# Ledger of designs, part 73: miniprotein binders against q6w4x9r395to579

Target 1, 185 residues: q6w4x9r395to579
Amino acid sequence: GHCSLEGGSFVTTFDARPYRFHGTCTYILLQSPQLPEDGALMAVYDKSGVSHSETSLVAVVYLSRQDKIVISQDEVVTNNGEAKWLPYKTRNITVFRQTSTHLQMATSFGLELVVQLRPIFQAYVTVGPQFRGQTRGLCGNFNGDTTDDFTTSMGIAEGTASLFVDSWRAGNCPAALERETDPCS

## First folded at step 7 (miniprotein)

Design g53
Fold by ESMFold2-Fast, scan of step 7:
Structure g53 (fold): chain B 185 residues (1-185), chain A 93 residues (1-93)
Amino acid sequence: as target 1 above (185 residues)
Amino acid sequence: MSLEDLIKLVEEAIRKNDPETFERVLREALETVSDPEDVARIIKTALELARELGNEEMVRRIVEIAVRYARESGNPEWVILIKRYLEWFKEIG
């Protein structure tokens, strides 16, 4: 499956449902029992001066019981708060420069993250077939049905993106509120 | 003096762990460069070294100096980037 975070505030789920939201918080992108040590992939959004997006992706975080890997828009990679030189390798995860404008986080457990650094910070998440029907978060539930891709952290399917994204907040920050048209409303 | 020479002086001052010395050296280095990209490189290098040394007080002081410089120089984007960098570390823990 393939999930993308593009154009500052646009998301396409694993089931290919596109949506846009406005938020300035850390959100859970992907949570799954297939991720080792209670792993989760998260996205940090902050305000942007760009006219086509009120908020933009500024960092992607992979968090587990042993690792807290942060890849930021300013090309800094940290693990557990310490800056790391690339390529950075752990037992199951390698972060390296794939191209002059892209970083890749490769894992042994079927998750791959590619981050575009320039001209716009964007993220692309790929998961293996073992994740089918076993994902939760902003990237959807990966079950082949787009009608329930807005399943909240409480397990309720919503018709609009705003309640869905708000339910996946990971930080102690203000709730994400969508003020523009939801194309899937 | 080249950017690389300035960065080496800043690194040396930080490793000496003397508040008066690194503040003076960092400020002089920032005042020597005019390009926002060079300013960013100096500040990020200083922050990463202080972080590597585990000195959170030094990190805080470097941010204060950088924010003050950015305001005085008219480069508000660096104030925003530095604050966001620290907020990421603070939020994550």
Scores: ipSAE 0.000, ipTM 0.078, lowest interface PAE 24.1, mean pLDDT 70
Fold by OpenDDE base, second read of step 8:
Structure g53 (fold): chain B 185 residues (1-185), chain A 93 residues (1-93)
Amino acid sequence: as target 1 above (185 residues)
Amino acid sequence: MSLEDLIKLVEEAIRKNDPETFERVLREALETVSDPEDVARIIKTALELARELGNEEMVRRIVEIAVRYARESGNPEWVILIKRYLEWFKEIG
């Protein structure tokens, strides 16, 4: 499964459903029992301009009981708040520079993350087949059905992205704005 | 020129098997339309109509033109949206 966060406000789910939202919060991208130690991948969005539609991804966070790895747009990688030199390796996670503009987080449990630093901060999430049907968050549920990708944290399928996205907020923040980018809509 | 006008022009271009006109209209749209989704709608209309007419060559040309525009636009949102849409179309086609 491949999930992408691109262009500041665009998301493509594991099931290949594209959508757009404008929010300034931290959101759960991926939560799954397949992630060890209650792990979750999150995305941090912030304002990039003066209008409500000017939002962008500014950081990606992997959070577990053991680690809090943050990859930010300024190329700083931290774990539990401490800056780390690359390549950085934990028990089952390695963060390293893939190219001059890309960082990669590799794991032993079937999660891969590639972060494009420039010219736009973007993220690409890949999960193994063992994650099929067992994912939740902005990246969807990876079950091959795009129609139910907008399932909220409470298990309710939404027709639009706004309530779906808001349900996956990790903190108290303003409601997200939405724009459907599905060609079928 | 309104979005609807642009769509009509695109439809006419497709019906006449005129990819050059399509390209011209698409360029105009990219210059005048502020919402990337509206541009996507234009492309969608073109692709769907071409497919409906069984003109696979036109479909190919539309894709090529759209990709080229994506490269030239310099607008990351437009580029991403167009590319995603094209990939989607390939998957369902």
Scores: ipSAE 0.006, ipTM 0.186, lowest interface PAE 12.6, mean pLDDT 86

Design g54
Fold by OpenDDE base, second read of step 8:
Structure g54 (fold): chain B 185 residues (1-185), chain A 93 residues (1-93)
Amino acid sequence: as target 1 above (185 residues)
Amino acid sequence: MSLEDLIKLVEEAIRKNDPETFERVLREALETVSDPEDVARIIKTALELARELGNEEMVRRIVEIAVRYARESGSDPWVILIKRYLEWFKEIG
C-alpha cells in the first residue's frame, strides 16, 4: 500500500483515493496493530501563507512507546527530542539520506517512509501486505475499497474529507477546511 | 552590540544569500552571546527568515551551524532548535 502527501494539502490513500484539505494541526496518518509498541505515523501541517488555503506539510512524526522520531522541513531529524546524525539506527528503525533532496525511514516491521525535503516538503508512506485491512488514519484502511476510506476514528464513514480529517487530529486545533487550492501551495 | 543588532546582521547576511559570509556572521553572532535563550532567538529568527524567502539551502546551513555550535558548547542542539517548533510538539506530546 502506498499513501502520499503532496502539493501541500493533497493526500492519496492506500486505496488510491485522492482528496484535499486545509488544516493546521497534527493528524494521525497511520495506526495499525501491525506497528509495534502502539506505534503511529503522524503528519504536522501549518500555515504556509496568509490565506486559509495556504497550508502545507511541515513535519512527519513516528511515535511509539519507545521512539519519537521527527523529520521536519528544516532537515532536522530527532528521536525523543535529541538531534541525530544520519544515518541513524535504532532497534528497528533506520533513518538515512536517500538523495540530496530525500530522506528515508526504513523499519523492520513493514513500514517505509520517504520524505522529499525540497522544493516542496512531501511524504510517501509504504506498508507491507500484512497491513491490508488493518490500517486507519488519513491514509485510509487499505482494504481495496475507496468508498469507505473516510472512516473516522470512531468507525463512522463520513461523506466529506473535512470531518474525516478532523476525527484524526492529535490535539486541539482549528477545524479543517475543504476547499480548492493551488497544487503548488 | 545588542541582541537585536546581532539578529539584524544575521538577517542581512541571509538576504544577501552569500553562504560564506553568512556562515561567518552567524558563527560570530552565536559566539558573542552566552545566554542559551539568546542563541535560540538568533537561530529561530534566522530559520524563519530563510523559510520566508524560500531559501532551503540557507535553512540547511543554519541547522548545520546550530548543531555544530551546540556540539562545541556541550549543549543539546535541540534545546535551541525545538523552540521553533514548540506548537508542533504540544500537539503530539
Scores: ipSAE 0.000, ipTM 0.202, lowest interface PAE 15.7, mean pLDDT 85
Fold by ESMFold2-Fast, scan of step 7:
Structure g54 (fold): chain B 185 residues (1-185), chain A 93 residues (1-93)
Amino acid sequence: as target 1 above (185 residues)
Amino acid sequence: MSLEDLIKLVEEAIRKNDPETFERVLREALETVSDPEDVARIIKTALELARELGNEEMVRRIVEIAVRYARESGSDPWVILIKRYLEWFKEIG
């Protein structure tokens, strides 16, 4: 299955359902029992100043109990906050420069990520057949049926992308920053 | 302290090549500032100034300190700090 994050605000799910959203948070792209150590792939979005989209992808994060690999539009790769020279290899993950404009994260567990750095930061997620029907997040459930691709984090199939996207927020949301005037000090 | 006061202290610390003072200010900001974007702004200001001064050792120290505290501060501040760091720092591919 293939999922793409393109043009700053467009997503095509593993079941080939396209949608667009407006968000400036970190979102869960892919979560699955097939990912080791409670792994998840996440996308960071911000307001667009570079592309013609209202929001733009600025980083992709692979997070597990042992690794926090961040690949940014600035062409910096970090793991657990430490900058890494490419190719960077761990037990199950290799990050390397595929072309002058693309980085690739290859894994031993059936997940592949390709990131386009220029001219627009974009991401392409490929998963093996073992992920069929076992994915959740912005990339959909990979069950071969597009009618339930907007399944929220609570397991409810929605008719609109807005509610679906909001359910997969992982953090860094402007709305969540509106807080009671209570200094937690 | 206000955000502007914290930023001024950070600028002074970076100009004096004092990463320990930067770390102290960042720790205070993470506990005091209500908006995680303001913490990201403090880190970005430090990185931009260190780069302007041509102090590559200070850039490395700022990144090490910010990342270590981002890990300890929780998910949302961590994501904001990493986003701002990566948006600015392009020295590694």
Scores: ipSAE 0.000, ipTM 0.090, lowest interface PAE 19.4, mean pLDDT 70

Design g55
Fold by ESMFold2-Fast, scan of step 7:
Structure g55 (fold): chain B 185 residues (1-185), chain A 93 residues (1-93)
Amino acid sequence: as target 1 above (185 residues)
Amino acid sequence: MSLEDLIKLVEEAIRKNDPETFERVLREALETVSDPEDVAEIIKTALDLAEELGNEEMVRRIVEIAVRYARESGNPEWVILIKRYLEWFKEIG
């Protein structure tokens, strides 16, 4: 399955449901029992400088009991708060520069992340078939049915992206906004 | 000298408010330490200690020195690394 975070604020779930949101927080992209050591993939969003995208992706985080790997739009990679030179390898995870504009995080447990650094910071998440029906978060539940892709952290299917996104916030941040007006268009 | 020895010299320099000694240790590390992560650890140790001591001027001096050597090395990623490392340390840790 494939989930994408594109154009600053656009998301396409593993079941190919597209949506957009306006939030400034860290959000859970993917939780699954298939991830070792209570692993989770998270996305950090901040205010966008462009009116057609009111929020933008600024970093992706992989968090487990042992690791906190952060890949930022400034091309910095850290683990547990310490900067790492690429290629960076752990027992199950390798982060490396795939091209001049792309970084990749490869894992031994069926998760792959590709991050586009330029011209716009974007992320692409790929999971193996073992994840089917066993994912939670902004990337959806990967069950082949788009009608329940907005399933909140409490297990309730919502009709709006804003309520869905707010349920996956990791921490005390502002709730997702419907829209922010740009005075310069 | 070992990495451990270089780190001890850096800690001593920061506690004595001596950025010139920090600069000498960083220069030696760039020439003798083969792993760039170990060089980053020296800079991180200096910044963490200066911040813990509340010495804002020393933090500024450490960043200036590291940036200067990054430019001399021809590696622009070094500048990005230092800037973003401080930001992430405060937000996440």
Scores: ipSAE 0.000, ipTM 0.076, lowest interface PAE 22.6, mean pLDDT 69

Design g56
Fold by OpenDDE base, second read of step 8:
Structure g56 (fold): chain B 185 residues (1-185), chain A 100 residues (1-100)
Amino acid sequence: as target 1 above (185 residues)
Amino acid sequence: DEAVEIVKRAIEQGDYERAIRIAEEVAKQNPTDEVLRLLAEAYLRAGRPEEALEVFKKLLERNPDDPEIWRQIAEAYRRLGNEEWAILAERYAEWLEEIK
């Protein structure tokens, strides 16, 4: 399964459903029992302009009981608030520079993350087949059905992205705004 | 030790299912890297890449910087039709080799 966060506010789920939202919060991208130690992948969005529609991805965070890895626009990898030099390694996770503009987080548990640092901060999440039907969050449920990708944290399928996205907020933030996805984007 | 040799012979003979059965049993008692590698290989050759991946995960926990494991993972994903992941795994393997 491949989930992408592109263009600042566009998301494509594991099931290849595209949608767009504008929010300034931390959202759960991926939760799964397949992630060890209650791991979760999260996305941090912030304002990129003056309008409410000017939002962008600014960081990706992997958080578990043992690790907190933050990849941000500053090309800084932090674990539990500490800046780390690349390559950075934990027991099951390695963060390294893939290219001049891309960082990669490789894991031993079937999660792969590629982050484009420039010119646009974008993230690409890949999960192994063992995750099929066992994912939740903004990246969807990876069950091959796009119609139920907007399932909230409470297990309710929504027709639009707004309530879906809001349900996956990791903190107390303003409600997200929904806009139509431009298929040409 | 004897069981490991049996597994090796079974793989060589193309009796992958037998290899799997024996390797799984051995792994329950003593999951050495050798046993796990053999088990993963047997799974791959038996056309069971999903199960191979599970074994590779265990191997990676103990050998996270082994490029060969990552290449085998890549192969497993290719067989699953996950080419994008396979590419990523290969890239990581290459990177590991560069830093060694």
Scores: ipSAE 0.021, ipTM 0.340, lowest interface PAE 4.4, mean pLDDT 88
Fold by ESMFold2-Fast, scan of step 7:
Structure g56 (fold): chain B 185 residues (1-185), chain A 100 residues (1-100)
Amino acid sequence: as target 1 above (185 residues)
Amino acid sequence: DEAVEIVKRAIEQGDYERAIRIAEEVAKQNPTDEVLRLLAEAYLRAGRPEEALEVFKKLLERNPDDPEIWRQIAEAYRRLGNEEWAILAERYAEWLEEIK
């Protein structure tokens, strides 16, 4: 299965359902019992440089009990807060430069991530067949049926992308986008 | 900033231990990029490349896409005799300069 985060704000799920959202938070892309040590793949979105109401992908994070690997639009790779030079290898994960514009994170457990660095920061997630029907998050449930791809973190199928996306927020970020104008000034 | 100028002068005069002592204290109070760069340079000049690397790692957390930091990391690895890592860091710095 293939999931993509493209053009700053577009997502296509493992079941090929496209949608669009705006937000400035860390979101869970993929959780699965197939990921070791409570692993999860996450995406960080932040405000665009031109407009405070537009957002774009700025980093992808793989988090488990052992690792916090961050690949950012600044083209730096860190693990557990320390910068790593490429190729970087752990027991089950290798991060390396696939082309002049792409980094790849390969794993021993059926997950692959390719990050396009230039001209636009984008991410592509590939999972093996063992993940079928075993995924949750922004990339959908990978069950071959697009009608339930907007399944929230509470297990409820929603009709809209915004409710679905909000349910997969991680961390202490505000739900609403900050406005440029302060109401008190 | 008076303390920063004192550290720069100590490095210029080859008094690296004094530069390290002062830069470490300043960094404990307010770890600015300038102070951390001076501290790392002082460690490298003092023949303490392992400690310089720890400071460069902290700098990368703040300025991850700075090719100059990667070139200095390469120099630190050369001083440690780790030529393969030195080459890797130098190539990364060159690549970052091409894309900026």
Scores: ipSAE 0.000, ipTM 0.102, lowest interface PAE 18.5, mean pLDDT 74

Design g57
Fold by ESMFold2-Fast, scan of step 7:
Structure g57 (fold): chain B 185 residues (1-185), chain A 100 residues (1-100)
Amino acid sequence: as target 1 above (185 residues)
Amino acid sequence: DEAVEIVKRAIEQGDYERAIRIAEEVAKQNPTDEVLRLLAEAYLRAGRPEEALEVFKKLLERNPDDPEIWRQIAEAYRRLGDEPWAILAERYAEWLEEIK
């Protein structure tokens, strides 16, 4: 399955449900029992543009009991707080420069991450079939049914992206910014 | 257990350096979860979050699915001024609670 974080604030889930959100926090992108050592993939968003409602992806984090791999938009890769030069390899994970504008994190456990650094920081997540029906987070539940892709951390299917995204905040961040009421609407 | 009570009293009295000294010695001889938790607390209260974090890592080896340890790791990162990592640790603690 394929999940994408594009154009700064657009997400397409593993079940191909597109949505847009606004928020300035770290969010759980993917959790699954298929990830070793209680791993999770996370996305960091910060303010961008003139509008207070605009946000952009600034970093992607893979966190497990052994590793804290951070890939940031300024092309810095760290693990457990230490900067790493590429290619960087652990037992199960390799981070390398795929092209002049793209980094890849390849794993032995069915997760692949491609990060576009330029012209816009974007991320693309691929998971193997063993993840089907076993994912949680911004990338959805990968069950073949898009009607429940907005399942919150409380297990409730929401009709709007903002409530869904807000439920996957990591820690004590402000709630996702509400979409500004357009005077022309 | 007598040493554990002395460590607890030292922490309560704000004598964190004494608590650390005694807890370190006890942990070298007999590293129990209780002693390691007290040692980590003493490091945090003494303003030594980096050393507290190393003790929490040892606790995670023994109790990897304990959300309370991850919340304390978040506090250690917060005291280091590493807010992004503090947030990640808090969320991981929440996730561990949700999957139980």
Scores: ipSAE 0.000, ipTM 0.120, lowest interface PAE 15.3, mean pLDDT 73
Fold by OpenDDE base, second read of step 8:
Parts: C-alpha cells; structure tokens; sequence
Structure g57 (fold): chain B 185 residues (1-185), chain A 100 residues (1-100)
C-alpha cells in the first residue's frame, strides 16, 4: 500500500483515494497493530501563507514507545529530541539520505517512509501486505475499498474529508478545511 | 480563590454539575490552569468526556508537554470508546516523562 502527502495539502490513501484538506495540526497518518511498540506515523502541518488555505506539511513524525523520530522541513532528523547524523540506525529503524533531496526511513517491520525535502516537502508511505485491513489514520484502512477510507478515529465512516481529518488530530487545532480534489487533476 | 475552593468541595462531594457550573463561570473571567484542570476533572467525573477534551485542549495550549494532561486525555478517549487514540495519548505521556 502506498500513501502520499503531496503539494502541501493533498493526500492519497493506501486505497488510492485522493483528497485535499487544509489544516494546521498534527495528524495521525498511520496507526496499526502491525507497528511494533505501539508505533504510529504522524504528519505535522502548518501555515505556509496568510490565508487559511495556505497550509503545508512541515514534518513527519514516527512515534513509538521507544522512539520519536522527527523529519522536518529544515532537513533535521531527531530522535527523542536529539539531533542525529545520517545514516542513523536504532533497533529496527534506519534513516538515511536516499538522494540529494530525499530522505528515507527504512524499517524491519514493513513500513517505509520517503520524504522529499525540496522543492516541496512531501512524504510517501509504503506498507507491506501484512498491513491490509489493519491501518487507521489519514492514509485510510488499506482494504481495497475507497468508499470507507474516511473512517474516523471512532469508527464512523464519513462521506467527506472534513470530519474524517479532524478526528485524527493530535492536538488543539482549528478545524480543517476540505476540497476533495484529485491531486493529479 | 473562594470559588475555586467551592469547585473543589463540590467535586469531593460528588456534585459534579455544580462544580461544572461554577468552574465554567470562573473560567470565563480567569481561565487559570487550576480552574481548567478542575473543570476538566468535573466533566470527566460527570460522564462528559467530550467536554473534558475541549478543556484539555485549552490546557495543552499552555502546557503541551505535561504528561498528566495527556494521560487524562487518554482516559477521556477511552471513555468515548476511542481506544486507539487513548493508547496513542498514553504512549505520548510516557514519552514525555522519559524525556523530562
């Protein structure tokens, strides 16, 4: 399954459902029992301009019982708040520079993260087949059905992205704005 | 100050609705951390976790790294039946304690 965060405000779920939202919060992208140590992948969005519609991804965070790995737009990688030099390896996670503009977080448990640093900060999440039907968050539930991707944290299927996205907020943030748009259109 | 004590006593006596009413009024004038904490507690004990969460969000604005708040948030989500979020909040609380 492939989930992408592109163009500052576009998301494509594991089931290939595209949508757009504008929010300035931290959101749960991926939560799954397949992630060890109660791991979860999160995305941090912030304002990139004056208007409410000018938002962008500014960091990706992997949080578990053991680690808090942050990849930020300023190309700083931290674990538990401490800056780390690349390549950085801890237990079953490795962060390294894939290209001059891309960082990769590789894991031994079927999660891969590629972060494009420039010109636009973007993220690409890949999970193995063992994650099918066992994912939650903005990346959807990876069950091959796009119609139920907007399932809230409380298990309610929404027709639009707004309430869905808001349900996965990890903080006190304004409600997200939505415009369901195909990022490739 | 006197109002805060009244809220505390109300909570102790199990009169959560009274505690809520008074705490809400105090919070309108001076939303101190103490008042907000009491209000959130009263909401939780009154079986109103949704409203408790709203108060906790306000507390987080001023105390984003307080593990106790996150544990209480976890409890609120647990009561709402959102176990996944509860687990996440609890884990974050644990992490915050480790880095203190």
Amino acid sequence: as target 1 above (185 residues)
Amino acid sequence: DEAVEIVKRAIEQGDYERAIRIAEEVAKQNPTDEVLRLLAEAYLRAGRPEEALEVFKKLLERNPDDPEIWRQIAEAYRRLGDEPWAILAERYAEWLEEIK
Scores: ipSAE 0.006, ipTM 0.194, lowest interface PAE 11.0, mean pLDDT 88

Design g58
Fold by ESMFold2-Fast, scan of step 7:
Structure g58 (fold): chain B 185 residues (1-185), chain A 97 residues (1-97)
Amino acid sequence: as target 1 above (185 residues)
Amino acid sequence: DEAVEIVKRAIEQGDYILAIRYAEWVAEINPTDEVLRLLAEAYLRAGRPEEALEVFKKLLERNPDDPEIWRQIAEAYRRLGNEEEAKKAEEIAEKLE
């Protein structure tokens, strides 16, 4: 399954449902029993200078009991707060430069992340078939049915992205705000 | 349909990238005439007349006698610089009025 975070705060779920939001928080992208050591993939959004978007992706985080790997738009990779030179390898995870503008985090447990650094910071998540029907978070539930892709952290299928996104906040920050591209026009 | 309202708002606000992506997704799930018309409009306004033309041809299969579809096909051909096909489509639209 493929999930993408593109152009400011534009998301396409594993079941190919697109949506957009304007939040300035850390959000859970992907939680699954298939991730070892209570792992989770998270996205950090902050105010942006990108046209037509109030906020944009600034970092992607993989958090488990042992690791906190942060990949930021400034090409800085840290684990547990300590900067790492690429390629960086742990037992099950390798972070390396795939191209001059892309970093990749490859894992042994069926998760891959590709981060575009330039011209706009973007992320692409790929998961293996073992994740089917076993994901939760902003990337959706990967069950082949798009009608419930906006399932909140409380298990409720929403028709709007705002409540869905707000339910996946990983910190004490304001609710996501849906904003129009051209206010007053 | 909430997705249809999102597409309409995105078009009105000039956010054609969002409009196209939502309309493509909805059209794949449930290709109603309304959704296909919105998708084709989004493509035209985004400067993608070739893709708009493909969608209008699908609409034409469902509504062969709709002069509005033929007028939109003519507009797409004009944007592609194909004046001959644009003229033919306009003549068909006039015939069907």
Scores: ipSAE 0.000, ipTM 0.144, lowest interface PAE 18.1, mean pLDDT 73
Fold by OpenDDE base, second read of step 8:
Structure g58 (fold): chain B 185 residues (1-185), chain A 97 residues (1-97)
Amino acid sequence: as target 1 above (185 residues)
Amino acid sequence: DEAVEIVKRAIEQGDYILAIRYAEWVAEINPTDEVLRLLAEAYLRAGRPEEALEVFKKLLERNPDDPEIWRQIAEAYRRLGNEEEAKKAEEIAEKLE
């Protein structure tokens, strides 16, 4: 399964459902019992301009009972708040520079993350087949059905992205906006 | 423009499923000629000539005198095994050049 966060406000789920939202919060991208130690992958969005529609991904966070790994747009990698030099390795996670513009977080439990640092901060999440039907969050449920990807944290299927995205907020933040903007812009 | 760029990148990377999904989504909101062209291309590359043909027909409504669209229609028909219609489309393309 491949989930992508691109163009500042675009998301494509594991089931290949594309959607757009504008929010300035931390959101749960991926939760699964397949992630050890109650692990979860999160995305941090912030305002990138003056309008509410000018939002962008600024960091990706992997949070578990043991680790809090943050990859930020300024290329700083931290674990539990402490800056780490690359390559950085924990028990089952390795963060390293893939290219001049890309960082990769590799794991032993079937999760891979590639982060594009420039020119746009973007993230690409890959999970193994063992995750099928066992994921939740902004990346969807990875069950091959796009129609139920917008399932909220409470298990309610939504028709639009706004309520879906808001349900996966990791903190107290303003509501996400789903505005019909020119997608070609 | 951002979504269009995603489509372009997806096509370049061979991720045609992603390209199609995004292009279809964009086309529902703003079906520009560029988006439709990209969608049709993604369909063709994904081995879906029937869907490509439908998109090309939409493009043709807007651009009836574009020989390139007719050539692409011909290609779609060829992939569908319809040589007769492919030939007709090619002939039209030639006349428009």
Scores: ipSAE 0.011, ipTM 0.191, lowest interface PAE 9.6, mean pLDDT 89

Design g59
Fold by ESMFold2-Fast, scan of step 7:
Structure g59 (fold): chain B 185 residues (1-185), chain A 97 residues (1-97)
Amino acid sequence: as target 1 above (185 residues)
Amino acid sequence: DEAVEIVKRAIEQGDYERAIRIAEEVAKQNPTDEVLRLLAEAYLRAGRPILALRYFEWLLEINPDDPEIWRQIAEAYRRLGNEEEAKKAEEIAEKLE
């Protein structure tokens, strides 16, 4: 299955349903029992530009018990807070420059991530057939059922999409923006 | 190239989501001028001018002197209600023609 995060604020799920959302925190993109060591793929969104209230993808994070790999729009790759030069390899994951404008994270467990760095930061997630019906998060449930309430609500009702996006919030907002907003509201 | 023809047909038939899906896969492997133009057109026709603008900006890195790209940028800004940027793009297109 394929899931894409494009144009800063558009998501197309594994069941090929597009939706747009407004968010400025870290969100669960993909969780599955098929990911080792309680792995999860996450997306970080932030405000896009000063004059427009749009949000955009600014980083993708793969988190497990052993690794926290962050790929940011600034072309910085870190693992557990330490900057890494590419190619970077762990036991099951390799991050490398696929082209001058694209980075790839290849895994041994059926997950691939490609991020476009320029001119627009975008992400493309590919999962193998073993993930069918076993995914949750912003990329959807990958069950092939287009009548699924979650997918339908995200695809046709922006207010409902916002609530679903909030339900997948990982609890973290970018520190810079969080300092500028009222934490009590 | 067969995929490119499928994308063109999908755009002609108003199936912009299919066109975008296929063109994105092609662009992941080889972001050619033709593929990026088709993506920008599909996004613009799908009512997604912000996304179209980002692909037009990429196209300008390949060919900054194409007045057609600048005219399309102006159209996208008009759809966004940004008359200032639309006017700037129109003036650049006029200078290049």
Scores: ipSAE 0.000, ipTM 0.084, lowest interface PAE 20.8, mean pLDDT 71

